# Designs tried in a protein design chat: VH-VL binders against q10491r548to677. Part 18

Target 1, 130 residues: q10491r548to677
Amino acid sequence: KVFKLGILIQNEKVRKDRLLSNREVGVILTSSQLMFFKNVYWISGLLDQLEDFKRSHSFSPCYFSPHLTSLSADYIIPLSDLVAYGDGSRIENELYSFSVKQKNQRTHVFSVTNVDELNDWLVKINFVST
Short names: E, the ipSAE of ESMFold2; O, the ipSAE of OpenDDE; V2, 0.75 times the mean of E and O plus 0.25 times the DockQ between their complexes.

## First folded at step 6 (VH-VL; framework fv_narsoplimab)

Design d1 (at its last look DockQ between E and O 0.72; V2 from the best seeds 0.79)
Fold by OpenDDE, look of step 6:
Structure d1 (fold): chain C 130 residues (1-130), chain A 123 residues (1-123), chain B 106 residues (1-106)
Amino acid sequence: as target 1 above (130 residues)
Amino acid sequence: QVTLKESGPVLVKPTETLTLTCTVSGFSLSNARMGVSWIRQPPGKALEWLAHIFSNDEKSYRTSLKSRLTISKDTSKNQVVLTMTNMDPVDTATYYCARTLDYDDYEPYFDYWGQGTLVTVSS
Amino acid sequence: QPVLTQPPSLSVSPGQTASITCSGEELGDKYAYWYQQKPGQSPVLVMYQDSKRPSGIPERFSGSNSGNTATLTISGTQAMDEADYYCQAWDSWTYVFGGGTKLTVL
């Protein structure tokens, strides 16, 4: 089951101990993992399909083309003991950041431009991870 | 003492699937901020990273090969497994597994390497 | 996507200083790592985080990073230092190696 599709801005901690907003990545949140894609084109296409589906007011499940199982993720984070949190910090005064991590593991930092989107990611990631 | 050892077939036919196993010792695959990567090197050519698995089961793949690659681990056996489908002669290379350190939230790197195993893809 | 560029080869006389460069946009912000590979052997980490030497690596090995270029320097180069040297960087979830530099000690 897919809980959320979207595009996030990936932030990396670099050698100068600062966060850089490096790139947009496609993200799929499923019941078991976070999947990341460097090619945001595919995710954008899926998002368009999702929007079309929502506009249709269909009560049936949304079926994507191509099928999501046909997509190979560049990066995968399992949801076991995963926590997502925001600290209210903003990157470059225009991005809202949040962190994703497991205990004693690397903290992954992502950003979005919309505070509602930020909250939605936080709620859904933590919900599925529980 | 940290050691890694690659095992698997040394000859694979085109279109077949390669399965390589990395057996580690001297550290646990459950250790925080550690992982194992697979890197290959065609004869006379440069190193090429393929895939990585962290102790928490996070996984990453080379974008150009991700549709063909699967990495997994069995912590109880101290083994990391790489599968690569639809092998081609161009995939002929020495395949290494290497311990990957992910300390201090800086960039990960490879501090210990296996001896490597030459995999030849040929009819 | 990131590319690290190294000179294909470099020759140095024994006792002289060898400087191997690695250039890439990512190196402006991220650490470089260096590996030594002798013929028929596995790569060995010789430098991490630009300028840190692993245990067992001789002091004649040093590293630096300025701008978009990392440099591995071998002072007082010895015959045993003849090898291929690879730089490496990290990009999110990708590990990138340079093309390698063949160091010949004449």
Scores: ipSAE 0.879, ipTM 0.943, lowest interface PAE 0.4, mean pLDDT 93
Fold by ESMFold2, look of step 6:
Structure d1 (fold): chain C 130 residues (1-130), chain A 123 residues (1-123), chain B 106 residues (1-106)
Amino acid sequence: as target 1 above (130 residues)
Amino acid sequence: QVTLKESGPVLVKPTETLTLTCTVSGFSLSNARMGVSWIRQPPGKALEWLAHIFSNDEKSYRTSLKSRLTISKDTSKNQVVLTMTNMDPVDTATYYCARTLDYDDYEPYFDYWGQGTLVTVSS
Amino acid sequence: QPVLTQPPSLSVSPGQTASITCSGEELGDKYAYWYQQKPGQSPVLVMYQDSKRPSGIPERFSGSNSGNTATLTISGTQAMDEADYYCQAWDSWTYVFGGGTKLTVL
């Protein structure tokens, strides 16, 4: 029930007189939630082994066994009423950002290094969340 | 009046699963600016944050303990539940639940604490 | 795990100024929060967003955050201020507490 996995750059709001903080996080999109991992080393090796899945535009969940969805996440965002959006035109430092947000709730901002990856995240998150 | 009250067993055996319930009153678990954390304090030691749940069911876990922790809530019962698996004597501590309130969307802080409940792990 | 470092103890005489420090890289971009805990009691918020006092906290409590170090300052320290003090920050989905400072008023 994994629709996408990868590494995102987390863009975080900080106190008003300070710059946004950026760090890499591992991300797994399941049928019901986004799962986030502070340690990205294991996900890099997994992405190399599963390059077809990473490049796939399939909306069918692959047969990643429940063991991927049973991983202990550091942070979890449920997909109910979640919307992902961005414009894909931000090329400063070659980063493209998108936001995810539930109605009347907090907004989370992430970045990727290419626009195709941005659009794939947007399409898959919005597909699964509707 | 905002109150939080921890309840659960006072004594658990090693390897057992601890289940703690935080019952809240004076606010709703559906309020978007509010959430609930669990924090523990071993006797004579520092506070240690464990897990947090937001009103929209976003969840955060202490990295070193994330494989042992599950946080959930039942808004209709005004309850937040923490489950901690594979308890060990080093997990003996007072367990608190605390309400968070944010001033900005990304930096919530603890404005009200429960009285705490001592959980002793022994065999 | 992020680390917030506090001195383990501090002693002051009544009427003196107590300054409790809390250091960590996260404090360069994030607010510091402070909690007071008296023996046998739950923690109580005494400072938020570096320098703001909650309702009911005496004006002798103040706070600052500069150079990755937050400071809780108690002017005119009273015997009732004797307690453990913890700093706290939010860092990338995670709450982190300092190790605590035991303030003794002799």
Scores: ipSAE 0.746, ipTM 0.882, lowest interface PAE 0.9, mean pLDDT 85
ESMFold2 (binder alone), look of step 6: mean pLDDT 91; pTM 0.932

Design d2 (at its last look DockQ between E and O 0.76; V2 from the best seeds 0.73)
Fold by OpenDDE, look of step 6:
Structure d2 (fold): chain C 130 residues (1-130), chain A 123 residues (1-123), chain B 106 residues (1-106)
Amino acid sequence: as target 1 above (130 residues)
Amino acid sequence: QVTLKESGPVLVKPTETLTLTCTVSGFSLSNAGMGVSWIRQPPGKALEWLAHIFSNDEKSYRTSLKSRLTISKDTSKNQVVLTMTNMDPVDTATYYCARTLDYDDYEPYFDYWGQGTLVTVSS
Amino acid sequence: QPVLTQPPSLSVSPGQTASITCSGEELGDKYAYWYQQKPGQSPVLVMYQDSKRPSGIPERFSGSNSGNTATLTISGTQAMDEADYYCQAWDSFTYVFGGGTKLTVL
């Protein structure tokens, strides 16, 4: 099951305590993992399908084409013991950042341009990871 | 003593799937901050990173090859497995597995390497 | 997409100082790592985090990073230092190697 699709801005950690606003990445949150795609056009296409589905007011599950299992992620983060949290900071005074972390693992930092989108990611990631 | 050892076929036919196994010792695949990467080197050419699996099962792939690559691990066996589909003569290379240190404060790198295994793709 | 550029080859006489450069945009912000590879052998980490030597690496090996260029320096170069040297950096979820530099000790 897919819980959320979207595009995030990856903020890579650089030399101590600095973050770079790097690139947009496509993200799929499933029941078991976060999938990241460097090619955001894949996700864009899926988002369009999702929007069309929403407009249809269908009560059936949304089926994507191509099938999500056919997509090859560049990076995958399992959801076990994963926590997503925001620190209230704004990158470049326009982006809302949040972190994704598992215990004793690297912290991944992402950002979005909309605070509602930020909250949606936080809620859904933490919901699924629980 | 940290050691890594690659094993698998040394000859693969075009379009076939390569399966390589990295057996590690001296550390646990469940150790935080540690992972295993696969890196290949065509004869006379540069090193090329392929895939990484973290102790927490995070995975990363070379973008240009991600559709062909799958990495997994069996912690109980101290093994990391790489599969690469649709092999081509251009994939002929020495394949290395390497322990990858991944700390939050620094970028990850490879501190121990296996001896490598030469995989030749030929009909 | 990020690329690390190294000179393909470098020649030094014994006792001279060898400086192997690695240039790339990523190196302006991220650490460089260096690996030595002798013929028929696997790579060996010789420098991490720009300038830190792993245990067992001779003190004649040093590293620095300035601007977009990392440099591996071998002072008092010895015949045994003849090898290919690769720089490495980390990119978005990926790892990047330089093209390698063949160091010849004349």
Scores: ipSAE 0.867, ipTM 0.940, lowest interface PAE 0.4, mean pLDDT 93
Fold by ESMFold2, look of step 6:
Structure d2 (fold): chain C 130 residues (1-130), chain A 123 residues (1-123), chain B 106 residues (1-106)
Amino acid sequence: as target 1 above (130 residues)
Amino acid sequence: QVTLKESGPVLVKPTETLTLTCTVSGFSLSNAGMGVSWIRQPPGKALEWLAHIFSNDEKSYRTSLKSRLTISKDTSKNQVVLTMTNMDPVDTATYYCARTLDYDDYEPYFDYWGQGTLVTVSS
Amino acid sequence: QPVLTQPPSLSVSPGQTASITCSGEELGDKYAYWYQQKPGQSPVLVMYQDSKRPSGIPERFSGSNSGNTATLTISGTQAMDEADYYCQAWDSFTYVFGGGTKLTVL
């Protein structure tokens, strides 16, 4: 259902001659959508919950609070005919950017600080964008 | 040429769900970069954007209202639908739909507006 | 929460220049858009991308954006320009409107 969650840096290109506004956004990749959340605090809490669960060596399933399926996204990008692709280049502050685009529509640009995380996002987005 | 028309006047009781329909003509909801937004204006108050939907089904919601809003479209009917749950008297406003354009690297904006429809919420 | 701040009202005499300001951190790097709304009417786009006029908007309308402040300027203000003016910007996933400025031509 959920294939990946995390925090991305959203790169907005709002003026023609520059890339502007590096804002953190929470992101959940589902089977059909990328869901975006302006409040990243709860995503950090979910990641901490998962890590605490692993350290406890519990045999119970990991349950999140709140339940991921009940969340209201601020922004939704559907995965139908969507392709994610990377630039492969660092930008300032050791950021690695990638783009998601559907045919002849607005390109959305995001960044992460780790190339392995970049590649994991690319692989998973393109996997579920069947 | 481009026209947008909201559903007629609506009386709604508190806690009920509002459903508004925007019927468009002069452009296609399937064309890339084309979209529709809903904006409301309480009597004597400022404009407040609520939600948008684009041809690729990309959606955005006003953060303070996102749990109450659902936007959808039916391209075959040239219609965009807004649903707003748990209506309250403070939601009394004129509701507009507007064509929303997303050009290349530029921010989306509203170039054509409907005439608006008054929704009154009272017991 | 992003905020665009406009003066609530502005009065000018016919023929004078009206300057309506819109301030917010978003405008440092983002374009401003301006809408005119006359009583009982729907808003009309009068300026986009800071300084571009849509077709049909008189040349006396101009716009600028420097620092965190966008300005809609009406030179040679006429009685027909009396209206509410709203600025608008995009902020990440959403749109933000200013609170509006009532322009009175007296």
Scores: ipSAE 0.568, ipTM 0.834, lowest interface PAE 1.7, mean pLDDT 84
ESMFold2 (binder alone), look of step 6: mean pLDDT 90; pTM 0.918

Design d3 (at its last look DockQ between E and O 0.80; V2 from the best seeds 0.77)
Fold by OpenDDE, look of step 6:
Structure d3 (fold): chain C 130 residues (1-130), chain A 123 residues (1-123), chain B 106 residues (1-106)
Amino acid sequence: as target 1 above (130 residues)
Amino acid sequence: QVTLKESGPVLVKPTETLTLTCTVSGFSLSNARMGVSWIRQPPGKALEWLAHIFSNDEKSYRTSLKSRLTISKDTSKNQVVLTMTNMDPVDTATYYCARTLDYDDYEPYFDYWGQGTLVTVSS
Amino acid sequence: QPVLTQPPSLSVSPGQTASITCSGEKLGDKYAYWYQQKPGQSPVLVMYQDSKRPSGIPERFSGSNSGNTATLTISGTQAMDEADYYCQAWDSFTYVFGGGTKLTVL
């Protein structure tokens, strides 16, 4: 089951204490993992399909083309003991940042452009990871 | 003492699937901020990273090969397995597994390497 | 996609200083790592986090990183230092190696 898909801006932790705003990444949150994709175009395509589906007011499940199972992720983070949190910080006064972390593992930092999207990611990641 | 050892077939036919196993010792695959990566090197060419898996099952794949690659681990056996489908002669290379360190949010790197295993893809 | 560029080859006389460069986008903001590979052998880590030497690596090896260029310096180069040297960095979800530099000690 897919809980959320979207595009995030990845902020890489480098040299331990520095953040680099690098790139947009496609993200799919499933019931078992976070999947990341370097190619944001096909994620954008999926988002368009999702929007079209929502506009249709269909009660049937949304079927994506291509099938999500056919997609190969560049990066995968399991949901076990995963916590997502925001610190209220803004990057470049334009982006809202949040962190994703598993116990004793690297903290991943992502950004979005609006606070509603931020809150949605936080709620859904934490919901699924519990 | 940290050691890694690659094992698997040394000859694979085109279109077949390669399965390589990395057996580690001197550290646990459950250790935090540690993992194992696979790196290959075609004869006379540069090193090419393929995939990694960390102790928490966090995984990464080379983008150009991700559709063909699967990495997994069995902590109880101290083994990391790489599968690569649809092998081609261009995939002929020495395949290494290496311990991958990710301490204190520094950029990860490879501190110990296996001896490597030459995999030849040929009809 | 990210690329680390190294000179394909470098020659030095024994006792001279060898400087192997590795250039890449944003490399100056990241840590660089270096590996030595002798013929028929596995790579060996010789420098981590730009300038730190692993145990067992001679002091004649040093490293720096600035302006998107990492440099591995070998002072008083010896015959045993003849090898291929690879730089490596981390970028998002990938590990990137340079093309390697063949160091010949004349």
Scores: ipSAE 0.884, ipTM 0.945, lowest interface PAE 0.4, mean pLDDT 94
Fold by ESMFold2, look of step 6:
Structure d3 (fold): chain C 130 residues (1-130), chain A 123 residues (1-123), chain B 106 residues (1-106)
Amino acid sequence: as target 1 above (130 residues)
Amino acid sequence: QVTLKESGPVLVKPTETLTLTCTVSGFSLSNARMGVSWIRQPPGKALEWLAHIFSNDEKSYRTSLKSRLTISKDTSKNQVVLTMTNMDPVDTATYYCARTLDYDDYEPYFDYWGQGTLVTVSS
Amino acid sequence: QPVLTQPPSLSVSPGQTASITCSGEKLGDKYAYWYQQKPGQSPVLVMYQDSKRPSGIPERFSGSNSGNTATLTISGTQAMDEADYYCQAWDSFTYVFGGGTKLTVL
């Protein structure tokens, strides 16, 4: 089951210090994993379809094209014992960053442009991962 | 002492599915800092990374091949498995598995490589 | 997908210094890794974290990485150093190899 989808800005971790990267990645949160997509066109299309559906006030179901289960992820992070956390009080170039980490594993850092979106990602990831 | 060994030489037909097994020794697939990658090398050409898996089942796939690749592991058997669908003659290559290290904040890299197995795709 | 560019070949005389370059956007902000591959053999790690030498690799191998370029340097080059050399970096969720450099020792 899909719990959230969207586009995040991936902050690339560097050997000396952290660089702010503007590389976009598509993200789908399922019941068991985060799925990441370097080609965001598909996710952008799904988000546009969802927005059009909301504005139409239609009684018809919202149909996605392509179907969510047909998407191949570039990267997969399982949710077991994963913690998402942020420094959500920070504003830098209108970006709000958060990290996802499992014990003894590599930390991944992402940003969004909206603090409400940041908090929604954090809440949903941590809810599903426990 | 650390060894990785790919399944032996393979001949496959176009459109068939390739399954490769990497058997590891001298380290544990449960180690959070250690993973396994698959890398291939077409005859006379450069190295090409395909996929990796770590102990937590965190996975990465080469973007151009992600729809054809599945990587998995069986920790109890010390095995990592790569499946690649819809094989084509351009996929003819030597396929290596390699231990992938990710200590602390250092970027991951490959410290031990298997001997490789030649996969030939032809009619 | 990011690209790491290496010269396809390099020729040196025995005893001379070989410098193999690997170029990529902001590569100096990352760690570079180097692998040696002799004909018919698997790759062998010869340099990690830009400049660290694994056990068993001769001290004539050294490395550097700054700006957009990492360099593997072999001083006092010997015939046994004749091989293909690949650089590698991590980029986002993936690994990138250079195209390889064939080092010939004449």
Scores: ipSAE 0.627, ipTM 0.842, lowest interface PAE 1.4, mean pLDDT 85
ESMFold2 (binder alone), look of step 6: mean pLDDT 91; pTM 0.937

Design d4 (at its last look DockQ between E and O 0.86; V2 from the best seeds 0.84)
Fold by OpenDDE, look of step 6:
Parts: sequence; C-alpha cells; structure tokens
Structure d4 (fold): chain C 130 residues (1-130), chain A 123 residues (1-123), chain B 106 residues (1-106)
Amino acid sequence: as target 1 above (130 residues)
Amino acid sequence: QVTLKESGPVLVKPTETLTLTCTVSGFSLSNARMGVSWIRQPPGKALEWLAHIFSNDEKSYRTSLKSRLTISKDTSKNQVVLTMTNMDPVDTATYYCARTLDYDDYEPYFDYWGQGTLVTVSS
Amino acid sequence: QPVLTQPPSLSVSPGQTASITCSGEELGDKYAYWYQQKPGQSPVLVMYKDSKRPSGIPERFSGSNSGNTATLTISGTQAMDEADYYCQAWDSFTYVFGGGTKLTVL
C-alpha cells in the first residue's frame, strides 16, 4: 500500500557541518519503506495521475501507469524504528525541513516548500512507522 | 581483524542471474553506521559501485543497474548477497565487496575490501 | 551522472613528489576519498575525508581539497607507490569513482 508520494529536497551534511540543499528526489512512502528515486519526472508523472484521479471523484482505486511495483528505487529506507520530526527551522529562509532517523543510524534531512506538505509527511511517515 | 570474502560462480551465461555472496568477519552486520557495498571492475577499467546495504537494511543501487540488482543480508550468517539478473558479457568484471562506513553523517566510504572474484559472462 | 576526472597517468622519479588530482563539481562541497590499487590486488583506502590518513598509511601520503579539485600528494615517492589511484565521492545516493590514475615510478 502506498501512503504518500511526492518530491522532497534532500539536504546533505557537508563540510563545516552545514546542510546542502542539493537535489530533488522522488519519494514513495509505502507500508514498509521509504523509496527514493533520482528521476523526479517519473514521480511528477505519477503525481499528475493522482491529481487527475482526485478530480475525477472516482470511488475506484487509483491505478498508476506504469505500475508502482514496476519501479525500482534508487534508495530505500526501512520503516522499522523510524521517526520523522521537524524542529521548525527553515533552510535558506525558503524551505521547511524535517529529519528522518532510525535508532543509531544516519539522520536524513529533507525539505519542502510549504508547511502543509511538511506536516503531511511527518504525520504519514510516523503513522506508518508505528 | 576485518575480512571480507566474495564467493559465487566464476562463469555465467548470458541472460542468467548472478548471485554473489560476501562473507564478513571481524565485525557484525548489525553494527550501527556500517554496511557492505559491492563494487566491480571490468578488466583494465575503473571501479564501479553497484549497491550497498547498511545494518538497518537501508539500501542503495546504481541507477543504471537498479532494475537488475538486489542486495540483501543475513546477519546471523555474516553474509551479504548480491543478485544481478540478465547478465551480459559487458558485465564481465572482478566483483568486490567492501565494508562501508557511515560514522559521522558525512559521505560513506570503503575501508576494507575483499580480494574480489572474477566473473566471466560467456556463452 | 556526476563525473570525477583524473589524469590517466602520471610519471615521477623516485624521491620526487607526485600529485594526483581529482576534479568534479561534487568535490566543491563533499569530501574526497582515495584508494590505491596495485596490479592484481584489491583497492586499499589511503585517504579519507580529503586529508585524513588511515592507520598504516605512510606520512608521505597527504590529501587536500580546494575548489572542485581534490589532490593526493605523495612526497618522496618510492617504487612501492607505483599503482593505480582512484578518487571517490558521494552523490546523494551514489558512490562515484574517478577514472583512475596510473602512477609510474621511473
């Protein structure tokens, strides 16, 4: 089951302990993992399909083309003991950042452009990871 | 002492699936902030990273090959397994597994390497 | 997609200083890592985080990073230093290696 899909800005720790907002990535949150894709256009296409589906007011399940199961992720983070949180900080005064962390593992930092999207990611990631 | 050892077939036919196993010692695959990567090197050519897996089952794949690659681990056996489908002669290379460190939230790197195993893809 | 560029080859006389460069856009922000590979052998980490030497690596090995270029420097080059040297960097979800530099000690 897919809970959310979208585009995040990846923030990587670089020299001098600063965060670099360096790349947009496609993200799919499933019941078992976070999947990341370098090809943002594929995700954009899926988002368009999702929007079209919502506009249709269909009661049937949304079927994506291509099928989500046919997509191979570039990066995968399991949801076990995963916590997503925000500290209210903004990157470059434009982005809303949040962190994803598993116990004793790397902290991943991502950013979005609006607070509603931030809250949605936080709620859904934490919901699925519990 | 940290050691890694690759094992698997040395000859694979085109279209077949390659399964390689990396057996590690001197560290646990459950250790935080470390994992194992697979890197290959065609004869006379440069190193090419393929995939990694960390102790938390976090995975990454080379984009151009991700549809053909699967990486997994068995912590109890101290083994990491790489499968690569639809092998082609162009995939002929020495395949290495290497311990991958990620201690400081900076870029991960490879501090110990196996001896490598030459895999030849040929009819 | 990201590319690290190394000179294909470099020759030095024993006792001279060898400087191997690695250039790439990522290196403006990311650390460089270096590996030494002798013929028929596995790569060996010789430098991490631009300028840190792993245990067992001689002090004649040093590293630096300026702009988009990382440099591995071998002072007082010895015959045993003849090898291929690869730089490596990280790009979001991918490890990137340079094309390698064959260092010949004349």
Scores: ipSAE 0.878, ipTM 0.943, lowest interface PAE 0.4, mean pLDDT 93
Fold by ESMFold2, look of step 6:
Structure d4 (fold): chain C 130 residues (1-130), chain A 123 residues (1-123), chain B 106 residues (1-106)
Amino acid sequence: as target 1 above (130 residues)
Amino acid sequence: QVTLKESGPVLVKPTETLTLTCTVSGFSLSNARMGVSWIRQPPGKALEWLAHIFSNDEKSYRTSLKSRLTISKDTSKNQVVLTMTNMDPVDTATYYCARTLDYDDYEPYFDYWGQGTLVTVSS
Amino acid sequence: QPVLTQPPSLSVSPGQTASITCSGEELGDKYAYWYQQKPGQSPVLVMYKDSKRPSGIPERFSGSNSGNTATLTISGTQAMDEADYYCQAWDSFTYVFGGGTKLTVL
């Protein structure tokens, strides 16, 4: 029950009250959670299946091989009452950023290099979270 | 007064699953800015962080152990549970739970630690 | 996984200043956190966000972070400061501890 997968750039709040572009992380959006993977190398062969999500214009889950939900994530953010938001503008280093947040929880910030990919993440996260 | 107390088996056989419970007092597991981490320390060795959980069930796992670890909580019982599968003698360590603070979206860190519980893995 | 490097041991005489270093690439832009652990006891937070003391930590404890190196400094070192000291940083979604420094006060 995967709705989207891809690679995001993780941004972290650090010293001098700034965001640090830390590294690429793998991300899987399921029906109940965002799953994050610090090692992204395994997903290269799965990116062709990502094109199927794009062409479908669907919020229905697709089945992948291997079974992606059996993977052990490094970090898990549940979707209950989660909101994804951003302004869609290009920022320094050719990046478009968005945030995910639940009420009073820490804000997580991520970036992509493509505004269409940004908007697809926002739409799908917010759709599944409701 | 903030307290954390680890409980679980003292002795575990190789291949068994370890289940540890952290009972907390003096703060709520529903507080969005306060979580619980598990950290272990093999005898005579350094501290090793294992996992954390926050009030929304947001979770993090140490990369090298993530396939063996599950962290969960029961807010109504003030308990956080760590499960570690396929135990091996090298997993013999003192296991701590610690309150994890995240007040301002900077790095979380540990302010109060439990007394620790020694888990010995032997046949 | 990121590595935080600490000297394994350090010896000082009572009244002298102890400086415990912690080096790693993460510390260039991220804060360091320090924990004291006396024998048979749980760790205690003694410094956070590089240089801030928790309530109850003596003013002789101070901290800094410059370049890729954080330093915990204990001025006027006392016998009760003899302990293991661990630095800790954050990397992405996870935490990393240094290997620890055993401070001996002779």
Scores: ipSAE 0.785, ipTM 0.901, lowest interface PAE 0.7, mean pLDDT 86
ESMFold2 (binder alone), look of step 6: mean pLDDT 90; pTM 0.928

